# Ledger of designs, part 21: VHH binders against EKC/KEOPS complex subunit cgi121 (cgi121)

Target 1, 174 residues: EKC/KEOPS complex subunit cgi121 (cgi121), of Schizosaccharomyces pombe (q9p7j3)
Amino acid sequence: MILPLFPETQVHVFVYENVSNCAAIHEQLISQNPIYDYAFLDAATILYKKQVYSAIIRALEDRRDEQMKTKTIHSEVILSLSPKTEISSAFRQFSMTKKSKNIVVVKIDSKLTEEEEFERLDKLVEGNRVEFSDEELQKLIDFKVLKKNYKLDPSTLENPLASILSSIALRGYS

## First folded at step 6 (VHH)

Design jc22 (from ja10 with Y59H; framework vhh_5j56_2)
Fold by ESMFold2-Fast, scan of step 6:
Formats: C-alpha cells, structure tokens, sequence
Structure jc22 (fold): chain B 174 residues (1-174), chain A 128 residues (1-128)
C-alpha cells in the first residue's frame, strides 16, 4: 500500500488468526533475529485499519523529523499505538506475547513485494491468514484490552474510533 | 543493576581460535521481562558492529551477522549465568575490542545503540 504523505514508503499489513507458534515467534524476537524485523501486534488490541495506519503515519513522521524514541521503525509503530511515550509499556500493551492467538504483522520499507512478504511470513507464522479489514479485525478484538489501553469510558466505547485516533495523534500530550 | 563482565581476550595468530566469556549478574535466564545478550566489536576509528545474540530465556535461540556466520558460535550456560562466543578461523580483520551487552526485545544486534547495558570490553588482537 501507498500512504499519501509517504508515497515512497512501502507498507504491508497482514492478519493471522489461530496462530499456534506464538511462543516460538516470541523467542525469535527476544533473540533479536533480524529475519523477524516486523511489528508483531496482538490482534486483541486492534479494532480498525485506521488505527494501524495512524500509528504507521505517526512513526513515519517521527522518523522524518528525527524524533524516533525507539531504534527501529517497527518498534516505533508499536510505540505509536500507545497514548504514552514509554517503550516497555507500549510493548506490553500492544505487542504479541507467547500466549497470543491472533496477530497483526506490519512491514515497512520492505525490499520484497507484498506477495513475497506473504510467502516469507507464511513460513514463519503457523496460522490462518485473513483479510486486513475492519470486519476481520472486529472478530479478533478484546474490548476489555482496548478499553484499558486507550482509557475509554462508556460514552466513547460505542464509537471509539475518533478517541483512538486522537490518542495516537496526541501521544505524549495525554 | 544489570552487570556484564567479559573475559578471554588476548593475542592469537591468524587461523587460531579464542573463546570469550560474559558473566551476567542482576538478571537470570527466566521470567516475564526478557533480555537478549549480544556480542559486539569495535576497532579504533570504526563504528561498533553487532556480531551475534542469544535469548536469555526459552530455548536460547541464536542469530548471527553475515560477517561471522560459520566462524563464530554463541552459546550459554544457564547454571553459570554465562554467555560464550567461540571464535574460529580468526583473521587480522577480527582485531577489535569485543563487548558483551544486554538489551530488551526491541534491541536488535544490527543496531548497537539499542542495547541498554554494556560490559567494559576485552581486547582481541589477531597477529603474529
């Protein structure tokens, strides 16, 4: 996909459900295997495509402006999903864990086509691919996790999109 | 609170072997907060480069830079809380100060600046 503000940047987003090897993937991330240089997100935290795109745009803006707080663009995407600027907190809130079952995977600046990334990820992830769509994401979300991560109250929970996007755009300003 | 102490450096002839040790304190190879241990080197006037890393938890999965694949092997001894770097087929170009470092999950060894805790380094010199 092409982002209007970053037309030179290639972005791929993949969704997997019923992943059986999250513990093995997590081990590769902990060992810092560069083959796994992606943003691996827990799908329980993602409700909308726009949520992911907003975090990607914020991360790309921070890279452009030389204001990244993490060392990789993929870690910056994970941080950018969080309303706070604390790296460990953001990873705890949004990143895949050993116990995750459904994941969203983001690749930025791929040297591969979307089809080639798909083939690579299909070898790394033991799960079922689904479309990156609001419909599919809404089957995987955990609303208790979403409420906690974005501090949503009953007045915003029925239509949380604007609140979530504002939290991402205003990260660090509470 | 995390401390790393390297040992095993020295002078070795081209084609020789050397094993570096890194003793970790302030954390163990278990728990919910994970560390990875990486090996890095820096020659005078050059940037610090990452060579290899190993997970502090789980199976101990390993990763290597292309410059050392097949020649260097990283391993761990959980009972001694120690990480090793076995260096074989050493070349004059391997001459550098070698560092052991610990980082959190987002600290890929391809980016030395991501690592939070560093040892003081051990000199490896490959010459006659």
Amino acid sequence: as target 1 above (174 residues)
Amino acid sequence: QVQLVESGGGLVQPGGSLRLSCVASGFTFSGSDYYAIGWFRQAPGKEREGLSSISSSGHGSTSYSDSVKGRFTISRDNAKNTVYLQMNSLKPEDTAVYYCAAGYRDSYFTSPGQYNYWGQGTQVTVSS
Scores: ipSAE 0.005, ipTM 0.245, lowest interface PAE 10.0, mean pLDDT 81

Design jc23 (from ja10 with Y59R; framework vhh_5j56_2)
Fold by ESMFold2-Fast, scan of step 6:
Structure jc23 (fold): chain B 174 residues (1-174), chain A 128 residues (1-128)
Amino acid sequence: as target 1 above (174 residues)
Amino acid sequence: QVQLVESGGGLVQPGGSLRLSCVASGFTFSGSDYYAIGWFRQAPGKEREGLSSISSSGRGSTSYSDSVKGRFTISRDNAKNTVYLQMNSLKPEDTAVYYCAAGYRDSYFTSPGQYNYWGQGTQVTVSS
């Protein structure tokens, strides 16, 4: 996908359910293996497509403005999902863990088509591909995790989209 | 809650060796998948320089700055909740206060602002 504010930046988002090798992927991420240069998110934390896109836009804005706090654009996406600007908190809240079972994977600056990235990523991830859609994400979300990560109260939890997007946009400023 | 304590600094001759220790409290390496421990140094009038990092999880993935690669080795002992920096072939320009710090596993070791918890530092002096 092409973002209107970043027309020269290619973005791909992938969703995998029932992933059996999260521990192996996690080890590759902590060793900083360049072939794993993606943002690997725990799907338990993602409710909407707009949530992911908002974090991507914020990360691209920070890169454009030379204000990134992490070493890669993909780490910046993970940070940008958090309402706080603390890297350790953001990764604990949103990144894939060894115990994750469903994941959302973001690739920025790919020179490959979506299908070519899928072919490459399918060699790294042992799971079932599903559509990146609100419907599929809503099957994988953990509402207790979502509530904790965005500090949602019971009235907001019924329709949390605006609060989540506001938290991402105002990260560290409120 | 996380606290780090360095030890092992001192005076050493050029070409000599020292081993620094960093004891962590407030978390355990065997139970913590989220932390990386980094070694940093600061000489008088200079900014803090990142030297090396090791993750708390898995096999302890390591990285090194070019200035110390091949001379310094980082390792961990999970049973003792300790990270070590073995420093060999020491040079006068290695003279600095050495710090260990805890940050997230994907924190850049060249970016001290990314680390949330810091030890008090230990002085290393390399001179004849």
Scores: ipSAE 0.011, ipTM 0.264, lowest interface PAE 9.3, mean pLDDT 82

Design jc24 (from ja10 with S61D; framework vhh_5j56_2)
Fold by ESMFold2-Fast, scan of step 6:
Structure jc24 (fold): chain B 174 residues (1-174), chain A 128 residues (1-128)
Amino acid sequence: as target 1 above (174 residues)
Amino acid sequence: QVQLVESGGGLVQPGGSLRLSCVASGFTFSGSDYYAIGWFRQAPGKEREGLSSISSSGYGDTSYSDSVKGRFTISRDNAKNTVYLQMNSLKPEDTAVYYCAAGYRDSYFTSPGQYNYWGQGTQVTVSS
């Protein structure tokens, strides 16, 4: 995918359901295996494509401006989903857990095509790929998790998009 | 692979201080946001007790158990790939084998089962 503000940056987003090996993926992330250099998100936390894209754009802006707060662009995407600037909170809120069943995987600066990344990820992720679309994401979201992460009240929860995007945009804003 | 090695244990008098070191290999602290390091101890006949944790964050994501809060301080030296546990005002009841462990960044010191990699331990004895 091509982002208008970052046309030279290759971005791929994948969605997997019924993943059985999240604990094994965690071990590879701890060991800093470069093959696993992706952002692994719990799909229970992602409701819209625009939510992911907004976090990616914010992360790329922080990298461009030499203001990244994390060690990798993929960690910066995870941080950018959070309404707070606190790294550990962002990972607890949005990152894949050992018990995750459905995940969203983001790759930035890929030297591979989308299909080549899929072939690589299919060997790393034991699950079923589905389309990165609002319809598929809506099947995987946990509204209790979403409400807690973005501090949504019942009226905002009925149409949360603007609130979520504002929270991402205001992350780190003084 | 990921390995952790503890050092700095030994015999110390009550009221004394000791600094434990945990050297990591197989990954670098400056290159990853996905880890947490925890300090644990185990005395003979007791369960493994969590003491403190630090995550890969410049914001000082540290936590402490009530039994050591105010006496122990966890810190990190990225250049040496080492986590420290500074232990002050040591008491005879602090006598135990001390372990460092690495887990995913959401691992808390209250949950030793969440940690994937463990050091061999270093003995701390507080005795006159």
Scores: ipSAE 0.281, ipTM 0.633, lowest interface PAE 3.7, mean pLDDT 86

Design jc25 (from ja10 with S61E; framework vhh_5j56_2)
Fold by ESMFold2-Fast, scan of step 6:
Structure jc25 (fold): chain B 174 residues (1-174), chain A 128 residues (1-128)
Amino acid sequence: as target 1 above (174 residues)
Amino acid sequence: QVQLVESGGGLVQPGGSLRLSCVASGFTFSGSDYYAIGWFRQAPGKEREGLSSISSSGYGETSYSDSVKGRFTISRDNAKNTVYLQMNSLKPEDTAVYYCAAGYRDSYFTSPGQYNYWGQGTQVTVSS
């Protein structure tokens, strides 16, 4: 994917359902194995493609402006999903855990084509790939988790997109 | 329960070397959670400056600020739960209190506010 404000930045987003090896992946993430240098998100936290793209754009803006708070662009994507500027909160809210079952995987600045990344990730993730689409994401979301992460009330839960995007754009500000 | 203790500071002449140690307790480098460990310094009347960071994890990638790149080396010894800062070619401008700090995973040295646990500091004085 090509982003209008970052046309030379390669972005790939993958969705996996029914992942059976999240505990093993989590161990690799904790060890910081460079093979696993991706943003591994819990799909229970992602409702829209625009939610992921907004976090990617924010992370790329922070990198451009030399304002990154984390060591990697992929960790900055995870941070950028959170309404708060605290790394620990963002990872607890959005990062995959050993108990995750469905995941969203983001790769930025890939040296590989999308097809090559598919082949690589399919060796790492024991699950079923599905399309990165709002329809597929809506099958995997946990609305209780979404409500808690973005502090949504009942009125905003019916149409949460604008509230979520505002939270990402105005991270840490009211 | 995370606690950090620095040691190894002292007086050294310009061009000299010192090795600082930071012993961590309350977490392990091989645990299910990992921490970002950073070295920072603060000279009198100045803000705290980030110098370097390393992950407590097994692949611990290192990072350095431009002011110390090529002169300072960060490393870890997981068996001793210790992070080191080897400081070479010391200059009078390196005189400061040096702190190690632990932050949640992937915290970067450019963001002192993301580090929640701080050592008490160790004084480094570079003077003839």
Scores: ipSAE 0.418, ipTM 0.717, lowest interface PAE 2.3, mean pLDDT 87

Design jc26 (from ja10 with S61T; framework vhh_5j56_2)
Fold by ESMFold2-Fast, scan of step 6:
Formats: C-alpha cells, structure tokens, sequence
Structure jc26 (fold): chain B 174 residues (1-174), chain A 128 residues (1-128)
C-alpha cells in the first residue's frame, strides 16, 4: 500500500479467516517476540479498508509530529482505531484476543516485500488468507462490536463509514 | 478499582538475591481478565526500562530484557493474585526503584505508555 502523505513508508495489510492459533499468537505478542512485530487486529472490529487506512495515517501523523502515545508504530495503529485516547481501552476494543477467529494484520516499515511478509506470516498464522477488501471485511465484521466501539445508533449503523472515519480523525478533539 | 502493591525491596550486597512481590487487586489472574503484568525499573536520571513480563492467565508466557536474562525470573501465584520477580546475582547496576505494572495482554513490556496501572515502586540498592 502506497500512502499519499507518506510515500516512503512501506505498509502491508493482511486478512486471515478461520485462525485456529490465536491463543498462541497472543502469548507471543505478550512476550515481545520480534518475529511477531505487527499490529494484530480482531476482524470483528473492522468494516472498511478506509477504517484501517485512516488509523494508519493517524498513527504516522502522530509519529511525524512526535505525538505518539505508545512506543511502537504498530501499537499506535491500534490506539488510532479508537475514538478515545486511553491505551488499554483501545487494545481491549480492537486488538486480537485468544478467542479471535478472524484477524487483520498490519505491518509498517517492513524491509520485506509483500510476498516475503506473506511467507513469514504463513508460518505464524494457522488460517486462510483472504483479500484485503471491503467485501471480505464485511463477511467478518461483528456489527454489535462495531456499534459498541464507535457508539453508533441504529440509523448510523446502516451507513457508518463517515461516522467511523470522523471518530478516528477527531480522536481526542471532540 | 485496580491497584498494584510492590514489596520485597531493600539493601543487598553484590552477588546477593532478592524476591520482589506484586499483589494485584481489582482483577483476577484467572478467568477472562486479559492483562500482562510487567516489571520495570528506573535509576536516578535514567529512563524507565522494561525488565520482564508475564501473562495474567493462559500459558503464563514470560519475557525478559537482555540485561536480566538468566539472572531474573518472573512467576505468578494465581491463588494469591501475586506476581514475583526473583533477582539473583545482583550487581550495583541493578540499583533502581522497581515498579510493577499491569496493561492489556498485548501491551509490550518495554513500552511504559501501554501500561495503565502502576504500583508505587520499591527501592532496590545493591552496594557493599
């Protein structure tokens, strides 16, 4: 992925369904195994490519402006998905858990090609890779989780894109 | 309300050992509570550094910084809601205030900003 405001930043996004080893991945993330240096998101929380894109842009802007609240760019992506600025709450809302079945994986500043990252992740993730597209994401979303995370009413939930993007862009500036 | 209370600090000679305890209240180390418990230290005039972490449930996966690998061991006692840091082969460079912290389970132990709950700290002094 090429980002207009960050053309030298290498970004890869991967989507996996029916992942059977989320508990093992989660323990590796806690232990800070450098092989697992990615943002692992629960796909139940992601409805649109633009949602992920907006969070990545916000994280990169915060890094550029020396305003990161976390120590890694990948954790900053997780924080940036949340309409609130509280770190632990953002991780509870958006990060992969031991109980996750479908995940979205973000890699920023990779020195590897997309194909090399696929080969690496194929060894770590026991699931089926699917295309990073709105169509595939819409199969994996949990609308109850989405509504709760972004505080959507029933009318907004039917067309939530603008509300979600606004929440990400205006995080902390309500 | 989540609280962490450290104990076990003190004065010890080089080569000695200490065991620090961190008692957590306001959440449990069993069930569905998803926390990482980490040990950090801060010496005067230096930044706070991560030393070790353990998951509060599940596999009990542990991690260690290179400066303490082989000398420090983290463990948990779920019945007592307590995490321990066993410190062996202590060096003068280990002199610092030691902090226990709790954050969500995907919080990285070397990232203080990802830990929401912190203890008051316990002083460890290694001198002859």
Amino acid sequence: as target 1 above (174 residues)
Amino acid sequence: QVQLVESGGGLVQPGGSLRLSCVASGFTFSGSDYYAIGWFRQAPGKEREGLSSISSSGYGTTSYSDSVKGRFTISRDNAKNTVYLQMNSLKPEDTAVYYCAAGYRDSYFTSPGQYNYWGQGTQVTVSS
Scores: ipSAE 0.006, ipTM 0.263, lowest interface PAE 10.0, mean pLDDT 81

Design jc27 (from ja10 with Y104W; framework vhh_5j56_2)
Fold by ESMFold2-Fast, scan of step 6:
Structure jc27 (fold): chain B 174 residues (1-174), chain A 128 residues (1-128)
Amino acid sequence: as target 1 above (174 residues)
Amino acid sequence: QVQLVESGGGLVQPGGSLRLSCVASGFTFSGSDYYAIGWFRQAPGKEREGLSSISSSGYGSTSYSDSVKGRFTISRDNAKNTVYLQMNSLKPEDTAVYYCAAGWRDSYFTSPGQYNYWGQGTQVTVSS
């Protein structure tokens, strides 16, 4: 995928359901194994494709402007999903855990083709790959988690897209 | 309670070397929880500048600011719960108080606000 503001940056997003090895993946992530240099998100926190794209765009803007707060572009994507700027809070809210069952995986600046990245990632993740689409994401979301992470009231929960995107864009303000 | 103590500062001539140490207490580098340790410096009348960071993880990936890349090396000794900053080819403009700080494992040295625990600092003076 090619973003209009970042035409030279390749972005790949993968969705896996029924992942059985989240504990093993989590151990590799906390040890910072470079083989696992991806943003591993809990699918319970992601409702829309636009939510993920908005976080990616914000992370790329922060890298362009030399304003990254985290060590890697992938950690910056996780931070960018949060309405707050505290790194530990963003990871608790959006990153996969040992208990996760469905995950969204983001790769930025791959040296591999999308097909090669699929083959590589399929060896790391023991789960069923599904399409990155609003339809598939809506099967995996946990609305209680979404409401808590973005502080949604009952009136906005029925159509939360604009509120979520505003929260990502206004990260660190109010 | 997390505490960090810096040591190893002092007076050195231009072109000389120093090794700074940062001893951590209240957490361990060998544990399942990982921390980022960053080195920062502040000269009189200037803002605090980030220099380098290292993860306490087994892969220990390191990062450096352009001002010190190639001259400074960050390393860790998990058994001693200590992080080091080896400083080579020192210049008068390296004169500053040097601080170590601990933050969440993915904290970067460009973000001092993400580091929750700070040492008291150690003075480095480079002069002829």
Scores: ipSAE 0.297, ipTM 0.641, lowest interface PAE 3.9, mean pLDDT 86

Design jc28 (from ja10 with R105K; framework vhh_5j56_2)
Fold by ESMFold2-Fast, scan of step 6:
Formats: C-alpha cells, structure tokens, sequence
Structure jc28 (fold): chain B 174 residues (1-174), chain A 128 residues (1-128)
C-alpha cells in the first residue's frame, strides 16, 4: 500500500493466525537477524486497519523530522501504537511475545511486492495468513488487552476507534 | 522486583585497566523479552552519558559510543546473571560514577530516560 502523505514509501501489512513458532521468531528478532527486519505485533492488541496505519504514519513523521526514539523504523511503529512515548511500555504492550498466537507484521521500505514479501514471510512464520481487514482483526483482538493499553472505560469499548486514533495522534501532547 | 548492583570501581593510573560487574536480581537474561543492559557514566557537572549496551538474547547484540569504542568491551555471563564492562587504556577523562541500567533492547543507550531500572553506581577514578 501507498500512503497519501508518504507516496514514495512502500508499506505492506500481513496478518497470521495460529502461529506455532513465535518463540523462534522472537529469538531471531532479539539477535537482530536482518532477515526478520519487520514490525511484529501481537494481533490481540490491534482492532482496526486504521490503528496500524496511524502508527505507521506517526513513525514516518518522526523519521522525516529526525525525532525517532528507537533504532529502526519498524520498532518506531511499535512505539507509535502506544498512547505514551515510553519505549519499554510500548514494547510490552504491543510487540509479539514468545506466547503470541496471532500476529500482525508490518514492512516499510520494501523493495519487494506484497506477494513477494508473503513468499518470504511464509518461510519465517508457521501459521495461516488471513486478509488484513477489520473483519479478520476483530476475530483476533483481546478486548481486555485493548482496554488496558488505551485505558478505555466500558462506554468507549463498544466503539473505541476515535479514542484509539486520538491516543496515537496526540501522543505527547494530551 | 528487578535490582542491579555494580562493583569493580576504584582508583587506576592512566593507561590502566578495570573490569566492572553488574549483577541482576529479579530478572534473568536467558529467555528474556526484548531487554538490554546498558552502561552509563556521569562526571561532576556533566550529564549522564551512555557508553555501551548488550541485549538479553543468547546472541548478545552490542553497541558502543564513539568515545569508548575499541577501548571498552561489554559481555555477559547468563549463568551468573551478570554483565561486565572491561575498560582498557583508561584516560583521566574516563573519571566518573559508572551505572548499569536495564531497559528494552531498542532503547538508545544514550538516553537515560529509556531505562526502567538503575544501579546505585560505582566510582572510577583515573589519576596518578
């Protein structure tokens, strides 16, 4: 996908369910294996496509403005999902863990097409790829996790989109 | 509850060597999630400076500031839950209180605010 504010930046987002090798992937991420240069998110934390895109846009804005707080654009996406600019809490809240079952994978600055990245990721991820859609994401979300991460009360939990997007966009200013 | 304790500081002459140790409790390096240990120092009247970091992973990715690259080496012993900083070719400008800190692996070690847990510090003095 091409973002309107960053038309030269190639972005691909993939969703995998029933992943059996999250511990192995996690080990490769910690070791800084360049083959695994993606943002690996726990799908239990993602409810909407717009949530992911908002975090990507914020990360790209921070890179453009030379204000990144993390080492890579992909780790900056993970940070940007958090309502607060605190690296350790953001990774704890949103990143894939050894215990994750369903994941969302983001690739920025890919020189490959979406299908070529799929072929690459299918070799790394032992799970079933599903469509990146609000319908599929809503099957994988954990509302208890979402409520905790964005500090939602019961009244906002029924329609949380605006609250989530505001939290991402207004991080550091609210 | 995570605690970090530094040791190994002291007085050394210019050109000498010293090894600092950081023992972690309440946290294990084996099987840890995205955590890193960083070494920082602070001299009187100056801001806290990041020096080096090592990840908690079995492969142990490392980083160094330009001021110490080639002279300092960070390493870990997972069985002892300890991180070391080997300091060689010490200079008077290396005189400072040295701290170890624990935070996420993607934290810039130059930014103290990105580390959640801190040791009490150990004094290193490089003088004749």
Amino acid sequence: as target 1 above (174 residues)
Amino acid sequence: QVQLVESGGGLVQPGGSLRLSCVASGFTFSGSDYYAIGWFRQAPGKEREGLSSISSSGYGSTSYSDSVKGRFTISRDNAKNTVYLQMNSLKPEDTAVYYCAAGYKDSYFTSPGQYNYWGQGTQVTVSS
Scores: ipSAE 0.000, ipTM 0.256, lowest interface PAE 11.7, mean pLDDT 81

Design jc29 (from ja10 with R105L; framework vhh_5j56_2)
Fold by ESMFold2-Fast, scan of step 6:
Structure jc29 (fold): chain B 174 residues (1-174), chain A 128 residues (1-128)
Amino acid sequence: as target 1 above (174 residues)
Amino acid sequence: QVQLVESGGGLVQPGGSLRLSCVASGFTFSGSDYYAIGWFRQAPGKEREGLSSISSSGYGSTSYSDSVKGRFTISRDNAKNTVYLQMNSLKPEDTAVYYCAAGYLDSYFTSPGQYNYWGQGTQVTVSS
């Protein structure tokens, strides 16, 4: 996928449900295995396609402006989902864990086609591919996790999407 | 043009240690998430085997083969454009020519075909 503000940047987003090997994947990420060069997100934290794209855009803006706080564009995407600039907190809130069941996987700057990345990921992820759509994401979200991560409480009267996007855009300023 | 030069090989006793260095020119280690630097070895009559790789991709950047995990450590000094392989607890079966390689590592560090640039190698002999 091409983003209007970053037309030279190739972006692929994949969704897997019922993943049985999250513990093995998590071990490879901690071991810094280069074949796992993706942002692996817990789908329990993602409600909208726009949420993921907003984090990608923010990460790309920070890279363009030489303001990245993490060492890779993929870790910067994970940080950019958080309303705070605390790296360890963002990773605890949004990254896949050993206990995750459904995941969202982001690849930026791929030289491969979407289908070639799927072939690669299908060898790494033991789960079922589903469409990256709001409808599919809504089946995988944990609203208690979402509310905690974005500080969405009973007093919040705004649409959750607007609040989430504002939190991503205003990261570090509020 | 990319050029890699290995150094630090030699004769060492079993149980000893060596540190190999790989200096790159025409290529910047700090500038690309698509490149990996790997260490390989080849003993006479055997296939070239991958040992370790380092890249700037993902959550960080190191991998090891089972034969050396826990004994060898790969590291990078970006200011010197140099990659190191620290080799501890050396065994006679570690005797080989050691190669530094660079390339787009799309999958496994044990796939020599994924590496486009190779050094000339440095001999490591583990013997009494």
Scores: ipSAE 0.000, ipTM 0.102, lowest interface PAE 17.1, mean pLDDT 78

Design jc3 (from ja10 with F29L; framework vhh_5j56_2)
Fold by ESMFold2-Fast, scan of step 6:
Structure jc3 (fold): chain B 174 residues (1-174), chain A 128 residues (1-128)
Amino acid sequence: as target 1 above (174 residues)
Amino acid sequence: QVQLVESGGGLVQPGGSLRLSCVASGFTLSGSDYYAIGWFRQAPGKEREGLSSISSSGYGSTSYSDSVKGRFTISRDNAKNTVYLQMNSLKPEDTAVYYCAAGYRDSYFTSPGQYNYWGQGTQVTVSS
């Protein structure tokens, strides 16, 4: 995918359902194994493609402006999904856990094509690939988790897109 | 509870070396603990500056600010639950109170506000 404000940046997003090895992946993430340098998100927290893209754009803006708070661009994507600026809270809210079942994986600065990254990730993730689409994401979302993470009331929860995007874009300025 | 205790500061001449130690309690540096340790300093009248960080992870990734790359080295001794900062080729501009801090694993040394636990600090003075 090509982002208008970052046309030189390679971005790939992958969705896996029914992942059986989340505990093993989580162990690699906490050990900071370089092979796992991706943003591994719990799909229970992601409702729209635009939600993920907004977080990616925010992370890239922070990198461009030398304002990153985390060690990697992928950690910055996870932080950027949160309406708050605290790293530990953002990871607790959005990062995959050993209990996760469905995940969204983001790769930035890949030198590989989307299909080549799929082949690489399919060796790391024991689950079923599905299309990165709003339709597929809506099958995996947990609305209770979404409501908690973005502090949505019942009226906004029915159509939360604008509220979520605003929270991501204005993180720390609301 | 997480606690950090620094030691090893003192007076040194320009061009000299010091090794700072940061002893951690309440968590372990080996294994799957979620903590990264950073080294920071603060000179009089200046903001707290990040210098280096090391993860508690098995891959032990390290990072350095441009002001200390090549002169300072961060390392850990898991058996002693201690992180070290080896400081070589010290300059008068390195004079500051040095702090170690523990934050979530992905906390970067450029973001002191992301570190939850701080040591008391140890004074380093570089003068003739």
Scores: ipSAE 0.361, ipTM 0.677, lowest interface PAE 3.1, mean pLDDT 86

Design jc30 (from ja10 with R105M; framework vhh_5j56_2)
Fold by ESMFold2-Fast, scan of step 6:
Structure jc30 (fold): chain B 174 residues (1-174), chain A 128 residues (1-128)
Amino acid sequence: as target 1 above (174 residues)
Amino acid sequence: QVQLVESGGGLVQPGGSLRLSCVASGFTFSGSDYYAIGWFRQAPGKEREGLSSISSSGYGSTSYSDSVKGRFTISRDNAKNTVYLQMNSLKPEDTAVYYCAAGYMDSYFTSPGQYNYWGQGTQVTVSS
């Protein structure tokens, strides 16, 4: 995918359901194994494609402006999903855990084609690949987690998209 | 509860060597949780300075401040649940209380500001 404001940046997003090896992946991530240099998100926290894209755009803006708060563009994506600028809270809220069953995986600046990333990632993730679509994401979301992470009240929970996108775009400015 | 105990400090002559030990209890380096273990020092009238860190992970990433690069080496012994700081070519300006600290590692977050567990410190004096 090509982003209009970042036309030179390659972005790939993958969704896996029924993942059986999240504990093993989590161990590789915290040990900083470079093979696992992706943003691994818990699908329980992601309701819309636009939510992921907004976090990617924010992370790329922070990189362009030399304002990244984390060590990698992928960790900056995870931070950018949070309405706050607290790194450890963002990772606890949105990152894949040992208990995760469904995950969203983001790759930025890949030197590989989308198909090559599919082949590589399919060897790392023991689960079923599904389409990155609002329909598939809505099957995997946990609304209690979403409500807690974005502090949604009952009225915004009926149509949370605008509130979520605003929270991502305006973090640190309120 | 997580506790850290430093040892190995003492008096040494300039150019000498010391090895500091930090024994951790309440977690294990072979466990499913990972920690960043760091060495810090503070001399009277100065701010606390970060010196070196190591991950409890199997890949063991390390870092060093410019003031100690090439002179100090951090290592770990998972069987003893211990982190070491080997200090060579010691100078009078290395005189300080040395602290071991540990912080839980989320996948992409390690920072001195997130070190939640601190030892009591061990005195290192470099003098004739």
Scores: ipSAE 0.006, ipTM 0.216, lowest interface PAE 10.1, mean pLDDT 81

Design jc31 (from ja10 with D106N; framework vhh_5j56_2)
Fold by ESMFold2-Fast, scan of step 6:
Structure jc31 (fold): chain B 174 residues (1-174), chain A 128 residues (1-128)
Amino acid sequence: as target 1 above (174 residues)
Amino acid sequence: QVQLVESGGGLVQPGGSLRLSCVASGFTFSGSDYYAIGWFRQAPGKEREGLSSISSSGYGSTSYSDSVKGRFTISRDNAKNTVYLQMNSLKPEDTAVYYCAAGYRNSYFTSPGQYNYWGQGTQVTVSS
């Protein structure tokens, strides 16, 4: 995917369901193994494609402006999903865990095609890839987790998209 | 209780070298709980500036600010719970109090507010 605000930045997003090796992946993420240089998100926290793209755009803006708070563009995507700027809280809220079953994986600045990244990820992830679409994401979301992470009010519950995007865009403004 | 203690500061002439040490206590670098360890400095009337960071993880990733890249080198000795900053080609502009800090494993040196544990600082003065 080509982003209008960052046309030179290559972005790939993958969705895996029924992942059986999340504990092994998590161990590699904690140790910061460079072959796992991706944003590994818990699909229970992602409702829309636009949610992921908004976090990517915010992370790329922070990199452009030399304001990244985390070590990699991929960790910055995870931070950017959170309405607050505290790194450990953002990772606890959105990053995959040993108990995750469905994950969203983001790769930025890939030198590989989508198919080549899939072949690479297929060696790391023991699960089934599904389409990155709102329909598929809605099957994997946990609405209780989403409501807590974005502090959604009952008035926004039926259509939370605008509130989620606003929270991502306005992160860090008290 | 987590504590960090800096040492190795002092007076040095322009073009000289110093090695700073940061000894951590209250946690270990060899465990499964990994940390980001950063070096920061603050000159009078200036904001605290991040210089470099290293991961305590087995992969030991390092990062440097443009102001010190090529002159300063960060390293660690996990058996001694110590992080070092080797400073070469020192300039008068490098005069500052130098701090080491520990934070969440993904914290970057550009964000001192994300580091929860700080040393007391060691003075580095570069003058003739």
Scores: ipSAE 0.477, ipTM 0.763, lowest interface PAE 2.3, mean pLDDT 88

